# VHH binders against Dimethylsulfide dehydrogenase subunit gamma (ddhC): the designs that were tried, part 7

Target 1, 240 residues: Dimethylsulfide dehydrogenase subunit gamma (ddhC), of Rhodovulum sulfidophilum (Rhodobacter sulfidophilus) (q8gpg1)
Amino acid sequence: DSLNAGNIRLVDPEETVPVIKIPDGIYLRTPNDPDDIIWARVPEFRVEMVMAPPVHPSVGLRYRDEYPEQDLVVQLARTSERFYVRLRWVDPTRDMSTLRDRFRDGAAIEFSESDDSVSYMMGTDAESPVNIWYWHPDGDRVESLAAGSPGSLTRLDRQPVTGASEYRTGHGPDDSQWIVVMSRPLASEGDHQVSFERDTIPVAFALWQGADAQRDGLKLVSLNWIFARMTPDAAPAPGN

## First folded at step 21 (VHH; from y02 with Y100F)

Design j04
Fold by OpenDDE, fold request of step 23:
Structure j04 (fold): chain B 240 residues (1-240), chain A 121 residues (1-121)
Amino acid sequence: as target 1 above (240 residues)
Amino acid sequence: EVQLLESGGGEVQPGGSLRLSCAASGFTFSSYYISWYRQAPGKQREWVSVISSSGSTNYAESVKGRFTISRDNAKNTLYLQMSSLRAEDTAVYYCAARKFYKWGDRSYDYWGQGTLVTVKP
């Protein structure tokens, strides 16, 4: 059971994980197929997600008495042309609405545009920003965003990131899950588009449970940077 | 003491409709995910539907389009409107509550005693 987080390696903050190079000649039916068999060849790792500390009083007021920690299962891969992120997490409901009293699910990966001295919480300042890929379940739209602080989220002019998702209803809400793939060409022009032309990239993650009215700053986050190592070309290892 | 009390079960003909209720007490109902489960004779308990505190819903494929889960937080009551009932829907129906979901956690905090639904000619 791939939904058993206990069977997937837990990655601690500030630990390094490989970006698996998918060999050339492997053709994907679609760029971001969550069900592509190739993902079975990419190791999964698990990241502990915790409630982000409120940075604004309005966020604090929206906190429930208790939010659970969550596990996010991550796969990182690259081809000669694109960088891929596959995310899986348990979600008992598929939330797509953006109505006044309804909130959609969400997921994001954050990249430091420089090094790990940058705050993993939305960047340090304008000079030390982060690039965020934000997945919207309604239409599988992925936004490329930048931030230098928790309140400075900005949509970038260029939007090179694409995505696709699958909501899999399990035998119950306990094993129902989102599966989201986001990807971008390795090379991308424009300010604040993360460069993949480096050996190690600090990455962080965020999740929004719409059913729990999570939105904006009310979210689950990874505790610190995880370092994605852009490994040299190699055959994908068997997945776990 | 926490209680979940199901009601509304009974005998109904195929194609018929039935509305189940689950009355909750002893906990902050409005903050919980509430699910319906059912167990047919000789079969394992299976999930039917879930509703979040915010009203988000999910359904098992077998009941999708036929059953509707809803809640009234003011009354601390969960509902299951069943329509187009089939023989295979015959089961004891349970409500179950849990405050949140965590990866790998399959346990519920509270269960009801169940109410029997029998679909037969």
Scores: ipSAE 0.873, ipTM 0.946, lowest interface PAE 0.5, mean pLDDT 92
Fold by ESMFold2, fold request of step 23:
Structure j04 (fold): chain B 240 residues (1-240), chain A 121 residues (1-121)
Amino acid sequence: as target 1 above (240 residues)
Amino acid sequence: EVQLLESGGGEVQPGGSLRLSCAASGFTFSSYYISWYRQAPGKQREWVSVISSSGSTNYAESVKGRFTISRDNAKNTLYLQMSSLRAEDTAVYYCAARKFYKWGDRSYDYWGQGTLVTVKP
């Protein structure tokens, strides 16, 4: 688990990345422990995150290329029964005010519901729906949502996704970070829940910056789908 | 012309208190992260605290619970209230400003000139 993202492979849009199969029950202390030693054996990759295209008029007024791009560090893993995603990103301050502001920290992974149609944002139209796992820092609450359009989210009737997180203060603001794990059983039933019975699954990511005093819903997104290969490659060899 | 001007340094006994100020001009203070750093004689500069544009804070472990960072956007001024001071807090204290943080980018847009804090042995 590296705090220096510069050494971590940057994945381009539309690349395929492996979901690493880890042994059942051997390397996890609790289901979503972000500090579990097993994560040191799962390769990390970087995804470039950019300010979302303007969907709300007030966000469009603040949309400018002067905002620096940011990277999200991602790990994808599974057991025989459960899929895991671990996300980490630099955040100089912990923003946990969840009761009354729309700008608390947050993170999401987005999955296509279909093998043959894709959207790289939280829904583009009704013909390209996505399943979204959205993490909130307040109580490590994760919601499974469906979206068919950019401004429309529906909470699904089954909520099989769980999560946990850690905020780590580093030696400075530039290495202080959130670390978030979300997971769900591979087998799940319910309308609009992603199926893990496919060889590859298109995924995309989003982050919300809670520290920004600008109030109109600034969001970072990955630029396009990345393809998660569910048939995992071999993990790196263990050490002594 | 951008300026960050620290003040409020001086000599203090162990266990004492000081308040540092950093007066800012020439940029949109309210939209920046503002940090305190310090450099002891013969040591590398180290981070002390940061405050976001929304008022959220973070502290180095060595000062947590003893130092309080705050900002007054109407006065374009950053503060550091230092309490329970120790000899190891002796350093030149700097304020620094930057707009966004990103992996692999440790640069700051602006730095102040520093103010000396001396905690007597």
Scores: ipSAE 0.490, ipTM 0.799, lowest interface PAE 1.9, mean pLDDT 78
Fold by OpenDDE, look of step 22:
Structure j04 (fold): chain B 240 residues (1-240), chain A 121 residues (1-121)
Amino acid sequence: as target 1 above (240 residues)
Amino acid sequence: EVQLLESGGGEVQPGGSLRLSCAASGFTFSSYYISWYRQAPGKQREWVSVISSSGSTNYAESVKGRFTISRDNAKNTLYLQMSSLRAEDTAVYYCAARKFYKWGDRSYDYWGQGTLVTVKP
């Protein structure tokens, strides 16, 4: 598993990427195993991450213009039962603190509940919301959330999303990384749970570096929607 | 002028302890990730430990449980407490400062001159 971002295809905003269908009969050891060999059969693509513009005064107070861009490596897959996302990114430290003066790492995938006319920055309004899967390292918990605008983030009653993570220390801080898998049953009921019975789903991403005191609105985000193509007949790519 | 100045190196017996310091000046120390690196004779430089501006830490597997990295932002100083020292820990130890990490970027903003640690009977 190379951390050479240059060898991974960069996906531009508003591009379409396939959700790889894992054939029936292929069994995962555990639902969200970051090290499952099946991931070698799912192509990786790279997404550019930039600091979200501050939308709240409290974020503005901590905003630093010199925050670097990042690369997020993404894999999208599905079985007949579940939708999977695997994320990995460079992080020199493992931040899991829940103390007030410490901040934990985090990652999220955002789904438009409708189409790409919805704002990729936490939805447009109550009628055009987004479903957010938010992972934090505390017990690999993933929250299913909804938002229609900045500040309208709401925890959904049903929490069907699960996750697992691995922090891999490399030969240095430059090649240490989080690897996170989040998944949910394809069929899920409840308001604002994204439907996967669609040809294309707009997705966006967010990252929080706890070591840099990133939290809430102070975060890295993808530049725009990427469109996940749900392809029922697509076979997994050959393994690397 | 920006400077990182390591100190505390010396000769120590196996199983012994040593505390290294890295004094920083000329830049906003508190905003940087600071790492320890070491280079043994005839070997490549290897990463030892890192500490973030917030105090989060990471260690190479070879030193985990034996070394402790810490920082004092008020003194602009980085520390490395080394215990249970082994012969293979013999090296020149360097401190290096980096403000941010980005995938594929392996450059550091500042490096120290290094301090020699020798572990021998």
Scores: ipSAE 0.858, ipTM 0.938, lowest interface PAE 0.5, mean pLDDT 91
Fold by OpenDDE, last read:
Structure j04 (fold): chain B 240 residues (1-240), chain A 121 residues (1-121)
Amino acid sequence: as target 1 above (240 residues)
Amino acid sequence: EVQLLESGGGEVQPGGSLRLSCAASGFTFSSYYISWYRQAPGKQREWVSVISSSGSTNYAESVKGRFTISRDNAKNTLYLQMSSLRAEDTAVYYCAARKFYKWGDRSYDYWGQGTLVTVKP
């Protein structure tokens, strides 16, 4: 995989990216395999991640003088059975501790349950919520969550999302990276589970750098929505 | 003026131990990622270890289990405890500082002048 950000398409807010349909008959070795060869056929796009606006005064107190930025490389794909997200980003250290006085890495994708009129900042209200997939590095658990506003994050009763991750140490900290895959069945019952039976799905992303003491509202986020287009059945385009 | 000054280098026998220090000044040391790099004669510079501001660490595979990186923010000092030293560990060791890591960014904000470590019988 290329570590040159310049070789990966930068996607601006409110742009559209395809969800690549993996043809029937192509079998994945295992679900959520970060190293599956199929990902070479799924185009990567890059999203600029910026410090999230403070949603609570306490978060503001934790801000550094300079706000870190990051690039998140994203791939979206689907089979006839499942929807897949592959995320990768540079991280010089692997932070997995669940101790209260420690910070761990994290990643999430947020889906609007309706359209882009919904706030990408964790939903607008109870009637306009978001579904969030949150990846835990300590056990590769992925939680399916919902929110209608900042501070209203709720764990859903049904947990259909699974995940797997790889931390790849590079030649240095600047090319060491997390690679995370999250997926679930296309159809999922339960409240606030995002529907994939739509032409376009607004998505947003979040990252937590444990080494930078990020947690909760102190996080990196993509700006506004990116629109994931559920493309018709077709062979995936060659990867970049 | 920003300075990173390495010290502690010298000659040591194989299997021996050595502790390097990197004294920092002129910038907010405690807010930076600090790394050790090394460059052997006739070879390219290679990464050895990194420590975050919060104390999280990572190591090159070649030194994992033998080297330990640590920092003392009160003293603005980075350390590298080296044990089980090998001939191939012979190099000039540098400390380098940067505040953030981002995809495709390979630059560091500050570099030291290096300290020589020679492992020989």
Scores: ipSAE 0.867, ipTM 0.943, lowest interface PAE 0.5, mean pLDDT 92
Fold by ESMFold2, last read:
Structure j04 (fold): chain B 240 residues (1-240), chain A 121 residues (1-121)
Amino acid sequence: as target 1 above (240 residues)
Amino acid sequence: EVQLLESGGGEVQPGGSLRLSCAASGFTFSSYYISWYRQAPGKQREWVSVISSSGSTNYAESVKGRFTISRDNAKNTLYLQMSSLRAEDTAVYYCAARKFYKWGDRSYDYWGQGTLVTVKP
């Protein structure tokens, strides 16, 4: 059923989605296994992804109708010790590495380091620092990065995030997809690493689809923050 | 006027090879995903292969290892090299183009008129 994205709830910007606690004592076969049966217990949601505009917004406005749109299917989960994100999206071809004239595929989740509950309109830049987990298909490398301003990315000294992936060819290009899991311990040390000791964390997403490049890679981004609620829905409420 | 024009079809012996071409005009060929599809008599049209703007490829399992898709963006031409042909490869072959893929939308922006490939008994 996972290839039938129209049946998956679309989450609008600024909505809150739960991080689902996977019961303790459930064994995963391997770390970050994208095909673990545990993922059937975690509800999927969709986020709309749009092309990031060029540096000159007035030019981008005149060509907005030609920008690609795509849904990203997301699952957010945790155990008592570890936070997981599972991402899947349509990708007609697999791009594992780059050549000089190509871009490779990639995916990212961005976490606000602050409790940014204020919504930002598309086209404004927030000055809030973010922690970015950037997955690379080559060897399933995940980098933990920090960004404090537009165009400023720094690789962090601590690299606690790991990942794994599967590329699945469907019945055609329109249902061929990447499936990516990234995860990190809930407890983490290091400047600019997101803290999971918060009730709600603003998150955003990015995709790089190297096969869609006209000249350079195609970057898709979610329009604004959505809010990941760390309070587990499976845990008894304080009044129960 | 957008056109996709297939050529290179014909009759071939079992185990033989054939090279199809698809000449494109009227759009920016280099920025599109281009696919081959085929339709056997009495059957639904089925996907064969796709190539991205950057040259990355994907193949239906039934043709993987026997068919090779390629493109020449300078000539606005798509190719399908077919090898080890068998009777079940007999079909009309179509090229098709689209800019982007998304869930639930199986439509293509442009289709060719097709070229017949017949693999002799």
Scores: ipSAE 0.417, ipTM 0.763, lowest interface PAE 2.3, mean pLDDT 77

Design j04
Fold by ESMFold2, look of step 22:
Structure j04 (fold): chain B 240 residues (1-240), chain A 121 residues (1-121)
Amino acid sequence: as target 1 above (240 residues)
Amino acid sequence: EVQLLESGGGEVQPGGSLRLSCAASGFTFSSYYISWYRQAPGKQREWVSVISSSGSTNYAESVKGRFTISRDNAKNTLYLQMSSLRAEDTAVYYCAARKFYKWGDRSYDYWGQGTLVTVKP
């Protein structure tokens, strides 16, 4: 998979995107295979990723000029029993080591119960609880976390989210990328785990890329909510 | 103002080794991704290797296991250690610097002039 700007729609904040219903068990070898051919049937969309906090006028101008925008390519899918997110982004190098006091590459999706004007990923207090799936590259570890106030993340007692990833070297650093899949059963019992029993769910994203520039607190985030519509249409024919 | 200057090219027999250097000046070398590219006569420029500001690396499949990229931030110098050289490695080798990568953006902030590597038949 290469990133092709001409074929992948950029989704603005507060737009609604479909979660695509895919057949149960057909085309899936494992729940999280990032290379499964079924992903060709799920439309991709792009989300702009910026340095937080970008909303203050002086900080926003300085941040965007100094740290160029990066896109995250997203696919949202479900079966009758399981919700999936596939994320991919350009990363010139793979950083997986835990041997020293360095941060890793990482990715997260945030789910919220409400349509807050600013997501928790932007470093603000969420007016309602949020559930965050946080992927770590070393063992494809995914943590299900809860947050209710700025800087406050709690690892949940139940960990129903799983993931897998692939790092693909392209023809150059500009098309070398991480591809990450995270998924969970639709029916997830437990405090603070997102409910998929809603028509739409506000979602937001975060990335950590590189060793030093994307540490905790210096991460890239999506602006505001994208709305995931849980009543997916049939997947369109594969493109390209 | 900004300069990238490659050196260390030359002629070598198949199976031989060379070490290329790229001396940088006029920018904050330590905060940049630095890459090697190469271009054979009549061919498009192709990527060889990249090293991040933190020292993480990536290589084109054709050179993986034979070439090693490294950097010395105190000397503002990038290196490419080439081993097990083949005729197909004959090219002009360029260093290039870029601070941040973005989807769909293939541009580089700075390019060197290149150094010729010839692997004799």
Scores: ipSAE 0.516, ipTM 0.810, lowest interface PAE 1.7, mean pLDDT 78
Fold by ESMFold2, fold request of step 23:
Structure j04 (fold): chain B 240 residues (1-240), chain A 121 residues (1-121)
Amino acid sequence: as target 1 above (240 residues)
Amino acid sequence: EVQLLESGGGEVQPGGSLRLSCAASGFTFSSYYISWYRQAPGKQREWVSVISSSGSTNYAESVKGRFTISRDNAKNTLYLQMSSLRAEDTAVYYCAARKFYKWGDRSYDYWGQGTLVTVKP
């Protein structure tokens, strides 16, 4: 386990990171298994996560004199047929409630449909269309969504993304964590689904921690795009 | 002044039960994660259980199914119901409070003074 912050490279905004190609002859025991031994072969990186502003207008913002800081640990991989993301983060408790008035844990990766390095800034404020893979712990349900502006989410007609997860209790709350894998075939599967036929894809991340009922949960976002390089011979995205 | 005051410790036979309490004052109890820790003689302090502000819980493997953490936010009190006690559960039990968990930071905002639990051999 590599929860030690000093061992995992922190990726700055607008850096390019590789999507690691796994040889096609490798058989996974199940799709999305977060404990598959192949993940030990994929380099991890960290992304800084900060508290997001609310996505809906309201009479009050959920600001306070303290902002939580959280690192998200990410791995990006592919085969010739499928793209995978593995996410892990510290979470002291497992929040899996199915009640609509309770908040639960959640995680998302956002893919820009634009190659512009300026098109999606400041967390969940969307300035261009994005495809979002939103994982829910209840049954490892993953939704493929589209967003073009803050608070404008649309569930897409095709739902090609699958996921699996593990909640690992550590020796204490500070090394207890969620580990989530989401994946989809590389081939296009409908309107507004991200295309993996690009050399680089801007990606961003979000987390929900449902343990704070007084704040209606806690949403954290990455500060800007990072660029997922799909091919080894592609030039890094501008701004790196 | 912030205070966390544990009580309810004592001697008990193997297989017995005890209920520990932790009374909190001087901070906004309802917005904190509250944990139980324990330290046996000559051993490192180890985590026992945690409860979130919304009531979600987590337990160390050694106590799962035997211990139950709970909180009463109206009384600013944390509880640990211990059942099926074993000699290995003998320790000083502490409550601790922390507002958020973040990568690489193991510190707690507040600690109690502890209450002794002795399970007879």
Scores: ipSAE 0.439, ipTM 0.773, lowest interface PAE 2.3, mean pLDDT 78
Fold by ESMFold2, fold request of step 23:
Structure j04 (fold): chain B 240 residues (1-240), chain A 121 residues (1-121)
Amino acid sequence: as target 1 above (240 residues)
Amino acid sequence: EVQLLESGGGEVQPGGSLRLSCAASGFTFSSYYISWYRQAPGKQREWVSVISSSGSTNYAESVKGRFTISRDNAKNTLYLQMSSLRAEDTAVYYCAARKFYKWGDRSYDYWGQGTLVTVKP
């Protein structure tokens, strides 16, 4: 039994995916429980994760065929009061990176503050305001961050995002995985906190793998925005 | 010339201990995930344990708490300390190396030839 990626729809960059509305107040153990039975009601989709764009000197087009490629499995959901993201990916071990950089040990979702679909910040110098939820495996810490231009990163004054995780050992390293949930109230105040009062929100993803061979900053990213549709009645039928 | 050479196998009484070694050469050992696998007669090869380049570990449930994987990057050597051995641990033990895990790809870059562990009835 491996991660069943072959039956989960692969979503290409710039596609639109629905945020599924789920019932309020269904928590079996804790609010962000990665194993909550409600997640069986939320369709999964896959996002291709690739090594960060080739601005890095050692990441040429011919760097290595063996360099990791990974699918990230994503679920997007909301209640009447909270937005949730659930992420899962293959990880042979619980990563304890010797490089304690916050972008080297964890998972992130990035939200564009702009509705401009041509804005792209993954691996470019283009400026775009983004809100980042960064999950850290040490204590399930989630930080809400802002980036106003490439290379800038600011911890926000308000920290409304919470999370929880589970590491699940499979039948081998290739089906052992992290499962992470992050969530925040739909209503939130504060500079650079994403507004969920939009029909469609551009999102992107990042992962850090904590193996020692990866201390040069191995970072996996989705290539461009995927559009999270908050209002299911305003769009064509979902492509699931 | 890549080599993975297991050693340390042998016969042992139930409840006993053995230490397996896997000597590596011909590749950058310190940058690889290194695993132990085992195969009992007539059975499929099964995963035992893995250690990352940074020393993070994972174990199959059947061996957790009894086996300890470790590595010495200065000696290019992987170890498996086995304790509380049971008859069901009888198998040929293999070390295997791969640099990264990819979705849907279960292949390893390098395999050893194996060392036999026999736990007497």
Scores: ipSAE 0.440, ipTM 0.780, lowest interface PAE 2.2, mean pLDDT 77
Fold by OpenDDE, last read:
Structure j04 (fold): chain B 240 residues (1-240), chain A 121 residues (1-121)
Amino acid sequence: as target 1 above (240 residues)
Amino acid sequence: EVQLLESGGGEVQPGGSLRLSCAASGFTFSSYYISWYRQAPGKQREWVSVISSSGSTNYAESVKGRFTISRDNAKNTLYLQMSSLRAEDTAVYYCAARKFYKWGDRSYDYWGQGTLVTVKP
């Protein structure tokens, strides 16, 4: 994978990116394979990640003098059955556990359950919430969560999201990276499970660098919404 | 003035052990990622190991299981414990520091002058 940022399109806040429809008949080796060749057919776009503003004074006390930044490379795709997200970012160390002042890495995609009037910062209120897919490396678990405000994060009863990850050690720490795939069936029942039966879905992202002691509200985030465009399926070929 | 000063290099027999140190001054050592690099004669510089400010570590495959990186923030010192040394480990070893990692950024903030390790019978 290229680590040249100049070769990957930078997507600014409030821009639209396509969700690529993978044609029927294309088979994936596994549902969530970070190395599947299918990803070569899905364009990558890059999102600038910045330190999340403190939502509570206690979070502000954890901030360093200098604020780290990062680039997140994103791919969005769907089949007739599932919605897929592939994320990758540079990480010099693989942090998998939270023990004795050690913090694990993490990544998340946030979906507005309605439109862009919803706050990208964990939702607006109970009537305007977000659905969050949260990945952490221990067991490649992806949690389906909901929030209406900072501090209101709730684990949903239904957990339809699955994932897989790869940590790729490069020639050095500067080209080592996480690669994470998260996916869910297109149709999913349950409260606060985002619907994909929409033309445009506002999405946002978060990263946690465990090595930098990032956790909870101390995280990197994309600013505002990016709009994922659900491309209509191709019309069936006319019959004879 | 910022300084990284490597020490502990020398001649050792194959299978032997050696401990390198990197003494840092002039910057907030405890806030930095610090790596060991090495350069053998006639070869390119290669990464050996990294340690974060929080103590998380990573290693090149060639040294994994044989080398251990550690740090003492109170002493502003980085260490590399080398064991089961091989002839191919012969190189000048450098310490390098950087505060953050970002996509496409391959630059380090500070480099040491290096210390020579020679593994031979």
Scores: ipSAE 0.876, ipTM 0.948, lowest interface PAE 0.5, mean pLDDT 92
Fold by ESMFold2, last read:
Structure j04 (fold): chain B 240 residues (1-240), chain A 121 residues (1-121)
Amino acid sequence: as target 1 above (240 residues)
Amino acid sequence: EVQLLESGGGEVQPGGSLRLSCAASGFTFSSYYISWYRQAPGKQREWVSVISSSGSTNYAESVKGRFTISRDNAKNTLYLQMSSLRAEDTAVYYCAARKFYKWGDRSYDYWGQGTLVTVKP
């Protein structure tokens, strides 16, 4: 995996990206392995991540203009049976959660169940139902959550999502990074679990890089939906 | 006016210890990542360690287990406790501050002037 994200294509909000179908049974024999050779054959894209806006919309616009942005590097893939997301981002320090720090650290992908939804990650008061896969750095815990019209975040009864991660120290803080893979069976059912039987699924992302939820511990969100096309035109080659 | 001022350098025997300090003024120290870098004569500057605003740390492999970075936000001061010093640790040590890290951007907002550490043969 390349640490130079600047040469990776930046995907704009509302753009459609392919979910790459990869061969069954050969890759990811270690579940969710962030270093599996298959990842070299899945195209990466970048998503702009900005400070989450305050509750008031007018303040949120001015607030975002004053802070540097971060890019999240994303890969989307599937087998015939399982959907995978791989996320990586610069993180100068390895920040493992303590017992006092719940849900402030980590990374998430959000899936809309509606084709006409406006997407915002936690704290944006989205009215459409969404399914969130939330990765926690301590122990690679991944939770499937729902957020929607009730306004509260709910852990779902079925927890079919798994994950794994790697923290890499580079030659400096600017090339030290987290790499996270999350995955779930395509056929996993249940109330509020995203259905992968659709051709296109709106997705959005969130990232937490701080330890203590202070201003230095940033919550970053993508600006709007990106559309994941589940039916790719061609499968990647199985090997070199 | 922003200032980063390193101190605590000097000569030390092999296996010895030193504590470096970096005093900061003119910016909100508590909200920045603060790093130590070093440069030996004739060599490129290399990263040593970094500490976040919350106290999370990272170290270059060459110093891991021997050096400890810390900060005192009430005093706006960064520290580097160096132990088990070797001849290869001889260098000018710099502190540097930046608010955020981003792919493809290696710049720092502020640099200090450096303090010399010499580990005797």
Scores: ipSAE 0.477, ipTM 0.798, lowest interface PAE 1.9, mean pLDDT 78

